# Designs tried in a protein design chat: VHH binders against Chemotaxis protein methyltransferase (cheR). Part 2

Target 1, 268 residues: Chemotaxis protein methyltransferase (cheR), of Halobacterium salinarum (b0r4j5)
Amino acid sequence: MTDFQTLLEFIETETGFATSYYDESYLDRRVSARMRRRGVEEYAGYLTLLEEDDDDERAELLDTLSVNVTEFFRDEKVWTALRDVLLELADTVRSIDIWSAACADGREPYSLAMLALDAGLDPRNVSILATDIDEDALARARAGRYESTRTADISDQLGFLDNPQEYVDREGDRAFVVNDRVKDLVTFERHDLITGDPKSGFDLVACRNVCIYIDKQYKLPILDTVSKSLREGGHLVLGQTETLPGEVKERFEAEDPRIRIYSRVADT
Below, E stands for the ipSAE of ESMFold2; O stands for the ipSAE of OpenDDE; V2 stands for 0.75 times the mean of E and O plus 0.25 times the DockQ between their complexes.

## First folded at step 1 (VHH)

Design d8 (framework vhh_7d4b_2)
Fold by ESMFold2-Fast, scan of step 1:
Structure d8 (fold): chain B 268 residues (1-268), chain A 128 residues (1-128)
Amino acid sequence: as target 1 above (268 residues)
Amino acid sequence: QVQLVESGGGVVQPGRSLRLSCAASGFTFDSYYMGWYRQAPGKQRELVASITWSGDSTNYADSVKGRFTISRDNSKNTMYLQMNSLKPEDTAVYYCAAYDTGSRLYDSWSGPSEYDYWGQGTQVTVSS
């Protein structure tokens, strides 16, 4: 067994993260990123650091391994289209149920919540379930506190909204805290997209930038799970570089496939 | 100190080829996503091509697809852009950029704000 394989087995055993489901080059990239930040050059040395859990490294690694989006309202044209989807749902159903699958630190489900409020929807009629495998990411999501970096200005990202000041509070020079008005729309839970059971009856499921990092053999189980979680006529939104595999393509239709928003068709 | 140094630019006639190089130092090159951007006078900086840290995946702007090839040599800490069938509209300053895979995921089509390090640029002019 190689040192890298020994390390991956330790990660799966001790954190519950199913390393065997992921592309090996993706895992090596993410693990190497943490090793660089800790100043460790060898897998055996990093394993020792994880065993000691020095400076909460297990939690940092698990967060790094989790699939997420890098910013609020990522891919602006998709969010413009999602606004139209939400407005159509508000005219069609009494209560809109949304599932943000693999939500990471909460930027995507909070973007959905803010979009709904900014579009003028009644918050009593919108419910967002946000799930991820990483408990530390979910803890940060529940806190709803985000800081701008040199390369990522949160204020600029929130500029997509008409009234961003209604949804976040400034804390110091670089920090933003999502307010209770937005938080009240979102419930966070742990869920594994590969091994977990499907949900049901959702009007919209966001499953963005997950399948591009997962070993190809698990992409169909993930898409089957989210497909089964949608009602007939419900919508699925994927990441910009993601496409539906042939096995599930017949379950969906898209007016503009470039946007990666699909409608669930009736079962045959 | 982190440095990205572009070379290989110049003046060429339409239909000719140029090969740009980006020499990287001061960081773990084989752990970074790399990209080529260009900026023509009066226009915004745009992505030309990107390559993952391993070199296994590449992406290209539609305007250059089939004409340009991005590659990297991790043993030499160098990224390349082979530019074939050059057109006058390819005239621009070409920038090398590096994206740290740190604690966030990179999408190969991430915009300029996602890149952590930039070179000074190299001029490419396609004219008769």
Scores: ipSAE 0.000, ipTM 0.163, lowest interface PAE 13.9, mean pLDDT 81

Design d9 (framework vhh_7d4b_2)
Fold by ESMFold2-Fast, scan of step 1:
Structure d9 (fold): chain B 268 residues (1-268), chain A 123 residues (1-123)
Amino acid sequence: as target 1 above (268 residues)
Amino acid sequence: QVQLVESGGGVVQPGRSLRLSCAASGFTFSDYEMGWYRQAPGKQRELVASIYSSGGSTNYADSVKGRFTISRDNSKNTMYLQMNSLKPEDTAVYYCAVDWSQYGYSLSAYDYWGQGTQVTVSS
């Protein structure tokens, strides 16, 4: 009989999605959602749909597994604090290098780019690297076209900015396209936070709402990787429900523990 | 704010037909995939039929294939289930649901269910 583990091994083998790295409850909810959508109640039946790739089910499943709840300026109070961080960096470094790790469909890195421009920073002195494991999410990010939903009113989200009209073009009542002024600050690349190498020298790393979906044994490797990617005095921003594990915590000082912004201290 | 209101249920004899309607509000109906679920007493809720946002692609449970037809009218924010050749085994409460999964939402975490409409097939 096909069990859940057999199905997950098939998904990883055939799609390259690292199911073994994710929390089983998270995966079960996402896979079950696709199974319900396809009217299949047995894992064996769903495996058959994936084998045949019926109605592009592999692509639909990958989108479901890797797409997280996201919005422009998620957790508004964090973005108020990040504006101050960007202004401080503009006073202390000539060129600001930012890494938006696990950027999904690009709303976070574009929020960072728009925030920098809206704060009056010179776009020639701001560079944002945005990475994710999902190539389809990165394709949507590069397109930079977003539509409002029941829970994500993009016009309201962009109202956080002083001059939102300078950064997006409206297409009808619900669609918004990020313009080239904003896109020029952002480079999208595939990167796996669990298996990939650390980067280096970043002034700010955003790694938000990633670890809540990842099995606990991989959270330390992820946070170690982003920690090593920061310069001394650089900043790390986590999701609101995420905390630094003890092994990594000693490398950081909490500038505001309510906001989850941390400063990288000198190695001890 | 999302509201789903089912109607069209009732008591009917075997072999008859019923048409269920689901009126949706509080979201952009044309952007979302929709489905009909049912739950009989003492059983788990099961998917009956689903329909993609455009209305072009549909899916049916094996037990209802050839008898039920799902459709939608995006101009009226309404989804329908035409139920033909009803059997006693079709007796259940029928629920309208939005499929949030493609937007990074778990169906279990962000499901907005209607109140349901009772369908009873008896002689």
Scores: ipSAE 0.000, ipTM 0.128, lowest interface PAE 15.5, mean pLDDT 80

Design f1 (framework vhh_8fcz_2)
Fold by ESMFold2-Fast, scan of step 1:
Structure f1 (fold): chain B 268 residues (1-268), chain A 123 residues (1-123)
Amino acid sequence: as target 1 above (268 residues)
Amino acid sequence: QVQLVESGGGLVQPGGSLRLSCAASGFTFDDYAMNWVRQPPGKGLEWVSGISWDSGSTTYADSVEGRFTIIRDNDKKMVYLQMTSLKTEDTAVYYCAKDLYGSDWYEGYFDYEGQGTQVTVSS
């Protein structure tokens, strides 16, 4: 009698994926998609595939469950607007402090670093903290090596920049390595958005495509943490389908809410 | 901006055939799996079929297996659903859907663009 909860406990225990943080219906849809692909109808049958790690099913399931699938310059209209934000910050603050929260394998914080350099900002005046709960994702981020696949053309993604060749080196026919000039702007650190302490004084916080898959009880703690980490007048950017909950909304104003960039107001 | 425009729906008798088309733009079409989903009157969305980026793999809901065929034309940026042996239970608005995160099918994470195309199977 394998029920869904038993399956989720196995996944969390054996893979380290924190199923307890995620919406149960989201998890059920993703697990069911893998079950259909593997031709099994019962949770017990799928549990057997995971126990045996048949055809690397654990890795396939983790890819399916991952909300950390990102691209360089994801949602180009947002990045066009972020360029303007960075240019305004360069004129208004001595040093720009950015936090890329839930940065996954580093494509977002490296996009921010490359955008700043491509916009002509002084690298000595830009500092990006990038955090994630997943140490394996952080290890990939620190390595800064990315391969083009049929689902992700890195060269096409980097075409958003005017001078992409200044920021990445080609390694082989499909691989790109972020160079030290870009890496020097980014510090990677483990941080839990739900249970960890807020940070402080950031001019820009990116927290994109995280809350849409997280159980609703954790959405407010996450957004409260990132909100408290911004200075007055600092900017928050969310994912395209994400919105601010009412308890946090009054702390922010948006000039264009469709691109999900908000300014923190002094309303205390 | 992702755009998916469905066409080809209409009224058909039980046992009849119909071919739906979907024109895609605003993304690199041959990097993503494509899917058909449907919404019967007064019900939720049901996944119908999926096709990999290269047409190498297709999948179907049990209710349509053997009756429907999904095909894609990467040069034209089109995906099609060939429907045969139609049943009254196939009556629905049909939507073409791109996976949000690569080539795997993910119900509930598709981009639904346009108004869909209505298929009515009635005698």
Scores: ipSAE 0.000, ipTM 0.214, lowest interface PAE 12.0, mean pLDDT 81

Design f10 (framework vhh_8fcz_2)
Fold by ESMFold2-Fast, scan of step 1:
Formats: C-alpha cells, structure tokens, sequence
Structure f10 (fold): chain B 268 residues (1-268), chain A 123 residues (1-123)
C-alpha cells in the first residue's frame, strides 16, 4: 500500500467520504491542493494533520473533495432546452416524474422545480426525486437556504426565470430561501448510484457533472442504472463535458449534442 | 497534456507595476475558469484572483483588490495578472491555476498549477 492509498483509506474510514469511488488523479489533485495550502509536501505529513484535525483540516478537505461549485440554472443554454423538454412532456404524459441524481445541495432539483412552475406546468402533475450519497449535502438541500457570496450572486442566477419572486423568499441582503411552493415538488432521499438499485419509469433524469470525478470503472454502472430508470422516450441530461460510454450510447439518441440531452430509444 | 506556462516575473521597486502572463495548452481553455495563486517565502499557498471562463466575472483576495486586475484572452489561450502599487508583501512565486470547471474562480477551487514565476518587490 502506498502512502497516498493509506491517506485515502483514512479519509474514507474517518469522514465517510467514499474515496474508492473517485478517480485517483482527481483525488490527488484535490488532496495536493490542501497539502500546498498547509505547506506540507509529503502524504504522511498531511495524514498527521488530518489525524490531529489541526485547524479543522478534515472539514476543509471534505469541502475541497466535494464538487460544491454549483449554481442555479448552471449552463443556461441547457435550461433553455430543458424548458422545451418539460413543455413536450406536459403534452404527452399525465404526470411528469423527474429524477435529479447526485443532486448535491439541491440547486439542480430546485432549478427543475422552478423551471416547471415558471413554464406554467401544473405542480400537481410534476414530481421530482432528488438523491445524493452525501447526507450533509441533503441536509442543506432540505433546508433550501442559500447565501450569495462575493463570487456567486443568487439573484443573478435566478434572473434566468421570468418570475423568480414567486419561488424564493429573501432574508436580508444575501440569503434566499426556497419557498414551500417549490419544495412541495421535491423529495430528497439518500441513494448510492454505484451500489444502489436502479429506479424506474422516470420521464427525465438529470445526472450532471458526476461522472467526470468518478473512477472509470463506475461510469458504466452509474449510467446503466440511470438508463434503466428511464421509460422509453424519457430524457437524460448530462454535464456538458460528459459523454455516454459505447455500451449505453446505443440506448439513446442525442437531442442536442452540445447540450448533452438524450432521448431513451425504445428497445425492439 | 495540460500545460500552463507563467512568465513576466522579476524584481520591481515598491509602488511599481508588473504584468504576469500564463499561456495554456493541452485543454479546451474557454471551458475553464482561471486563477492566480502565490506562495510567499516560508508561507503556504495563497489564492490571489480568479476569472470566469467567459471573462465576465472576476474575484480578488482582499489584500490585492483595487491593485491587481485579472484578464483573459480566450482566442490566444492566455490569462494575465496586471499588478500595480506593488508592496514588499507581494513578494512570492506566482502560479497560474486551472479551475475545476467554467465557474471555479473561488478560493481553493482549482486543480492544476503551472511552474510559477518569481516576483520580488524590493528597493
């Protein structure tokens, strides 16, 4: 066992972060970034900092390892296309079932809920399941409270909507709370995309910016699970830099190759 | 192969100016936010500034705000740091760092640093 593997095992054991699921190069870059911040050059020395939890280093490392750079309506061109998808679904199915897989702190499923409402869909006919393996992220998602930072203006992000004031309540200068109208469309639960069972019958699955950080051996199982969770004619949306592996690609056709929206092809 | 090459460092007097450049290759430059970070002698790495993939939004550490300007040129695959009113405390090795994605212009949200360029502010 290498010093790096020993360090990753410590992180998984002591923090519950599933390092074994992630690409080692990704993990090494994130860990190395923290090591540089702490002025430590060797993995063994960094492990000592984590063992002592010096200056809350475990929490700092977890923040660094988590992909927390999410925004409401991230990649606006995708959301413009998703609005058309939702309107098409409203014309073809009685009830729209959406799954936001690896939803992190909830900005994606709430964006989907707000988009549906803003597009004029009947909230009684839209149901969004949002899942993630990270219970801390799910707790933040359920709270639905977000703060603008010096680098991320929530008000600007919500400007994508025609009627943003209908969906969030402002608290002071920087905080926004997703209101009950939006929350009523979303159910949060824990789900492991690698070991958990596939779901079924979804009209739309969003699985965005997940596979780029996951070890290659898990990409096919994840996308196979997501594929099996869609009905025939349902839609899958991935992150802009993500692609379908060959084994799964045959089950889909591209709606727009630049936007990464796919339609589930009927099996003959 | 991802490559970031910094240049433009040197010796400058307090109150002077320098322009650092970073040339990127081996990846789709316009898809990533870019950052400048620095390491003063005997200290850890300190984030300095960040810029969105489009160039429309910039951020700065409190210690440099109003004195430094980050700029990018996506056609040339370059990111720059214009430094003015330099102080002895700005002495450091400056690194160009690629963000995690197009929006990663936040402190600590980068996964690659270049070889660095030395800036010494001394009379």
Amino acid sequence: as target 1 above (268 residues)
Amino acid sequence: QVQLVESGGGLVQPGGSLRLSCAASGFTFEDYAMNWVRQPPGKGLEWVSGIYSSGDSTTYADSVEGRFTIIRDNDKKMVYLQMTSLKTEDTAVYYCARGWDEYSRYDSYFDYEGQGTQVTVSS
Scores: ipSAE 0.011, ipTM 0.392, lowest interface PAE 8.6, mean pLDDT 84

Design f11 (framework vhh_8fcz_2)
Fold by ESMFold2-Fast, scan of step 1:
Structure f11 (fold): chain B 268 residues (1-268), chain A 125 residues (1-125)
Amino acid sequence: as target 1 above (268 residues)
Amino acid sequence: QVQLVESGGGLVQPGGSLRLSCAASGFTFSDYAMNWVRQPPGKGLEWVSGISWSGGDTTYADSVEGRFTIIRDNDKKMVYLQMTSLKTEDTAVYYCAKTQYYIDSSGYSWTYDYEGQGTQVTVSS
């Protein structure tokens, strides 16, 4: 007899995805989508597919659970403000260390790399760590090849930059490959933001659209971990619908809270 | 057929409180973010507050932050707006608005629909 909780425990054990931290309705919706795609109606049948890892179903489920859909320069107003942040960091630190948490297929960390280059920063002084729990997303990120579709025009997205042609190579009419110049700034690594060890010393952390999938009770521990990864005076960027919970909010200040860019205040 | 039915409006004195309710039907409520928007007399629509489809994230307009709280009950298919420290400037028709997540040229995005008939809030001495 397989119930949903048994299935979630299996997923957490076998993939490392911390199902207990996520909203149960969200998880059910995502798992049910995979079940429909695989033509199974019962949790027991789906558990069998996961146990056998039939057609790499564990990786497909993890990709689905991560909802790894993003774009270059997502929420352009944020990226306009981030340019100013990067320029300020270039004036205050010798080497800028950035962490792009839950980076999906790499569009966010590559956007950060391209923004830094487009702003005139020395690439030798910018280092971006990009992490995600989904190895398939990381493989796509490392490849750095993106294709325009009817609903996602890469040329339009890259139009945010002054000189997009300096950072990507066009392949035919629809495909774009990020240059080695951009790739050289980014290191991709598997890391679970929820269960993994905290990081430290970053000047900028982008943790965008991660918490919208997390049960409310676990947001404080996650954002506490992200807060601790920043140096004093470092910056945190959240997704547009995300907010800082009370205790963590006291550690940050924002010029414009609507943009969701916060600066880490000094401990008293 | 999507239906949103707002209630809880009324006349209240400055500094008072009101709780607005929105009953949703005709769609899978837990799949959609919900918002409150308002229209003051003689002005355009102003977004007030939003809540993610899971209830895990809330956001507020600067003019109401610290005074209003948005909550949802997915089992009851309800969204609420708890309003405190009301000001005369809060006088408006309040609408409950459904959103959808879209994948477009800006990636994962969302917008809102004004499906409800509204509930009148009047803050006056």
Scores: ipSAE 0.000, ipTM 0.104, lowest interface PAE 17.4, mean pLDDT 78

Design f12 (framework vhh_8fcz_2; at its last look DockQ between E and O 0.50; V2 from the best seeds 0.00; counts 0 for: pae E 11.9 > 2, unsure alone 63.0 < 65, grease 26 > 24.2)
Fold by ESMFold2-Fast, scan of step 1:
Structure f12 (fold): chain B 268 residues (1-268), chain A 123 residues (1-123)
Amino acid sequence: as target 1 above (268 residues)
Amino acid sequence: QVQLVESGGGLVQPGGSLRLSCAASGFTFSNYDMNWVRQPPGKGLEWVSGISYDSGSTTYADSVEGRFTIIRDNDKKMVYLQMTSLKTEDTAVYYCATYDRWGSEYLDYFDYEGQGTQVTVSS
């Protein structure tokens, strides 16, 4: 036990953020950034600020710890390949069931919905389940309102689509609201990838950029959950820099390993 | 705390080879995926390659696929990048990283204050 471990236990207990699931180096960097902003050098001193909730520090820390590095159509080459996957699925199954696991604020499941519509798929034949452990992220996702920043131009991101104007409404120069026709394809639910039950029968599971923030001991439980949720021959898509542990790699064949799209093989 | 020390860079002619090394300390090395990332002159960080904690899988950026090989030795707490058929476009400072965030092409906003190893490919 160190001051840092004590601090992480306090954060989990008081805010509900599951610090035990996250990579310690990631947590240390994020916590240290808050400590610098508050002018505190010791973990014990920062713990005091959190105990007193001085200047709403618990909320500020939660915002800092939350993963918010997402965008529409993140890693465009993957989305080019996903378009082909969706078109192939449209030719082989009557209804396409997609799971966007750890969907955060909804940019990924909405990207999937927009891609399907833009590819000309019948919306009645596409169903997207989007899940996350963070209820605040799910609330933002359901609202479907996003704002461009200096570093994230949503208009540029949506330029990946042939007909982006059909899927979002503009509010001034920076704000975008996802249309109801896009929202109608997506259902949002809370789900914990580590401790929750697997789902079943999905044709496509997107579990992208989740494992890069999670302690390595939980990567296997997460990948076990998503693998069990796929039908035989269903597809898993990971983040560009994410890897499969050896045990899980045996459950999948790589369609294109550079793109991180994998096919679920039969249960061995 | 966590320390990663890169080495093995240098000046090499196009078509040449180099082997980069990264010595890790301050954490349980065998529990972490390892990555190589690079920063070309005047550009942002680019993810190059990754290897799982158990060496069960490796991944590569399109630009280096078939030319670079990532390897690790958990007993020695080392990760390596074997580079072959080097091109002038491979000129960059190379860094190793304990988690994938460092390698994301999307993320130009992260801080890296550590030393890397310079690779220069030119005649």
Scores: ipSAE 0.005, ipTM 0.398, lowest interface PAE 10.4, mean pLDDT 82
Fold by ESMFold2, look of step 2:
Structure f12 (fold): chain B 268 residues (1-268), chain A 123 residues (1-123)
Amino acid sequence: as target 1 above (268 residues)
Amino acid sequence: QVQLVESGGGLVQPGGSLRLSCAASGFTFSNYDMNWVRQPPGKGLEWVSGISYDSGSTTYADSVEGRFTIIRDNDKKMVYLQMTSLKTEDTAVYYCATYDRWGSEYLDYFDYEGQGTQVTVSS
């Protein structure tokens, strides 16, 4: 076991961040950034620092390892297409069941909820399940409170909507809180895409930008699980640079390859 | 130490063809989707093409679709970009990358890029 592997096991044991699911190069980049910040050149020295330091460096490392770079309505062209998908579903099913898989801090499921309301769907007919393995991220997601920073303006992210004040309330100058109209559509649950119980029966599954950081051995199981969670004719949306591997691809037809929205086809 | 080394650029006339190569080292190449990005003279970076880790799917920017083909060889740790029907607007420095940092996916997601290879399309 290398010094780096020893460090990763310590991190997982002490923080609960599942380092074993993540790509080692991703983890190394983030760990190395913290090491450079602290002036430490070797993994063993950094491990000693983490073992002896108070919660300050452990917390900074966990924040760095946890990708929290999400935004409302990420990749706006996708959201225009998703509006049409929601309208189509409203014409074909009585109740629309949506799964935001690996929802992080909740901006994706809340964007889905806002989109459904903005499209005029009856909120009693829309249900969004949002899942992630990170319970701290889910706690932040349930709170639904977001602050603008100098590099991330929440108002700009919400600019996809004509009237964002219908869906979020402002608190002071920089905080935005998703209101109860939106929150009522979303249920948050801890779920491990790799080991958790299977899900099924969804009309739309969003699994966007999660596989970028996941070790290869888990990419296919994750995509297999989300593909099986859809009903025939249901829709899968992936991140812009993510693609379906060949082993799963036969289950889908692409509606527009540049948008990464797929339709589940009949099993043969 | 992650390293990506691009090659195969050059001067070509409009309508011509080139094949770019990218040699990867220092990471488990078969675990990563790979991308080509480019920087035209005096302009920002733009994403060109991507290929899944198992070659099961490929994606292309509108401006190059139908003209460029991305290929990977996991055994040789190589990514290629076959370019045909080249236009003056394809003139740029081309980079291979693990992910397109300038795309709309993540602002801070991890990526590595090489030193680039110059493609010049001129009459």
Scores: ipSAE 0.000, ipTM 0.229, lowest interface PAE 11.9, mean pLDDT 81
Fold by OpenDDE, look of step 2:
Structure f12 (fold): chain B 268 residues (1-268), chain A 123 residues (1-123)
Amino acid sequence: as target 1 above (268 residues)
Amino acid sequence: QVQLVESGGGLVQPGGSLRLSCAASGFTFSNYDMNWVRQPPGKGLEWVSGISYDSGSTTYADSVEGRFTIIRDNDKKMVYLQMTSLKTEDTAVYYCATYDRWGSEYLDYFDYEGQGTQVTVSS
């Protein structure tokens, strides 16, 4: 076992990050980038640092390793379309069940909740399940507090909504908390998309930017799980840049090829 | 280590065509989707197109839909971008990209290690 593999094993064991699901070369680039920032040149040295660290570096490393593309209302075209999807569902089903898979810090499920409310849907008829494998991420999501970063002004992201003040409480100019009106629509649960059991009966599943680093052998289980979790005619939304493997493509029909929303077709 | 080497750029007139190539190495190519991104002069990165690891599906930005075609060859570890009906707005440095944590503010999950290839569309 190489020093790098030893490091990966440590990371997986101690943090729960499933390094085995990812291509080693990608992980190496990410880890090396973090090592450079910490002034460490050797994997063994970095392992020692992680062992001695009070979880700060571990947290930073996990952030580095994970693909974090979660934003409020990322890709407005998609969310405009999702509004229409929700409105259609409201006319066709008694209760709308939504699953936000790999929800990270909760921006996506909260966006879905806000979208539903902004569209005028009855909150009693909308339920959003948000899952992630990372308990720390879920803890952050449950808190529902967000701060502006250099890369994105989170407050500006809420500009998609007509009345964003109805859904968040501002804490100064750089932070806000999602209010209980929105939070009441969302339930958080730990779930492993690769090894966990499929769910069922969902009208909409958001699985956006989940499979970016994941080896193809694990992408299929993920997509199999989400496909099984959708009812016939249910909707799958992927990331703007993501594609469906050929193996599962027949399970879906593209509603709009431009925005990566698909309908679950009947099994043949 | 991961290497992405782009080629095929050049100067063309509006309405012209170019075919870009990208040679990939340093990772399990056939396990991952591949993308093209571009950076116009004075602008940030823009996603152009993606293709699944098994070529089962392709995706395109609205601005290039119907004009560009992405293709990959897993045996050769190559990805291509056939560009037709080129416009002045297509002028940019084009990069072959995998996914990464680092990058543009809006495309911070793209990894483009190559030098890119310049595409200039001008009359």
Scores: ipSAE 0.191, ipTM 0.623, lowest interface PAE 2.3, mean pLDDT 85
ESMFold2 (binder alone), look of step 2: mean pLDDT 78; pTM 0.798

Design f2 (framework vhh_8fcz_2)
Fold by ESMFold2-Fast, scan of step 1:
Structure f2 (fold): chain B 268 residues (1-268), chain A 122 residues (1-122)
Amino acid sequence: as target 1 above (268 residues)
Amino acid sequence: QVQLVESGGGLVQPGGSLRLSCAASGFTFSDYWMNWVRQPPGKGLEWVSGISSGGDSTTYADSVEGRFTIIRDNDKKMVYLQMTSLKTEDTAVYYCARDSEYWGDYSAFDYEGQGTQVTVSS
């Protein structure tokens, strides 16, 4: 066993992050980034920092490993199509149940909530479950406070909506707080897509930009879990560079696979 | 938009010195850690040194500690690598690299420049 493998075993044991299911090159890049920040060149030295939890390094590492960088309405073309999906669901079912899987700091589930409201749907008939493995990300999501960075303008991202001022409150030039109207549609909970209990009965599941970082052989368990969480006729949306593996593809159909929105077909 | 332009490379004898420069544009330079990485002939990328956004913290690879110094000038949007006691194994293309501001990317560095060649030979 290498020092790197020893380090990964420690991380999985102590934080609950399932390193054994992730691509090793991804893990190495993320771990190396933290090591540079801490001024440590060797895995054994970094393991010592984690063992001592020096300056809360375990929490910093977990945040680095589990946070997906998201933005409001990421890949706008997909969100244009999702508006049509939500309107179709509003015509088809009384209550729309949505699952935002691996929601990170909440920008995706809040985008879904704002899209539903902006499309004119009754908030009493829309329920969004948002899950992630990272409790720190979920805490930020529940707070619903976001700041524009020098490379990403939240005001510009929210310009996708017709009436963004109805959904967020501004604090100065850079800060935005999601209001209670939007927050009331979303429930946050911790869930592990690889090892956690399966879910069911959803009309729409978003699982975007997650499988890119997962070891190829374990991608199927995640997609199997989310496919089984959908009712017949429900919709799955993936990240723009993600595709369905052959084992799961037969459960779905798509009018335009380039936008990565799929419909669940009946199976036995 | 983002541009990183390295300069200062060249041919030098063992034991010599060089100073590499990197001019940054297209982003708020003072918000990012900056790094030097290198690629020796026929090998992969090796991280060399890093400097915090404010310039108050620096880190170095063991192979260059005590021989190289990284510094930055936020007003001029420049990062430098002062190299002394150069060895033949320091021969590489040297790249200036920006840390990811958002730790969701697969890659540890968001952007790197075109590189500057350093050749240490007698």
Scores: ipSAE 0.000, ipTM 0.257, lowest interface PAE 10.9, mean pLDDT 81

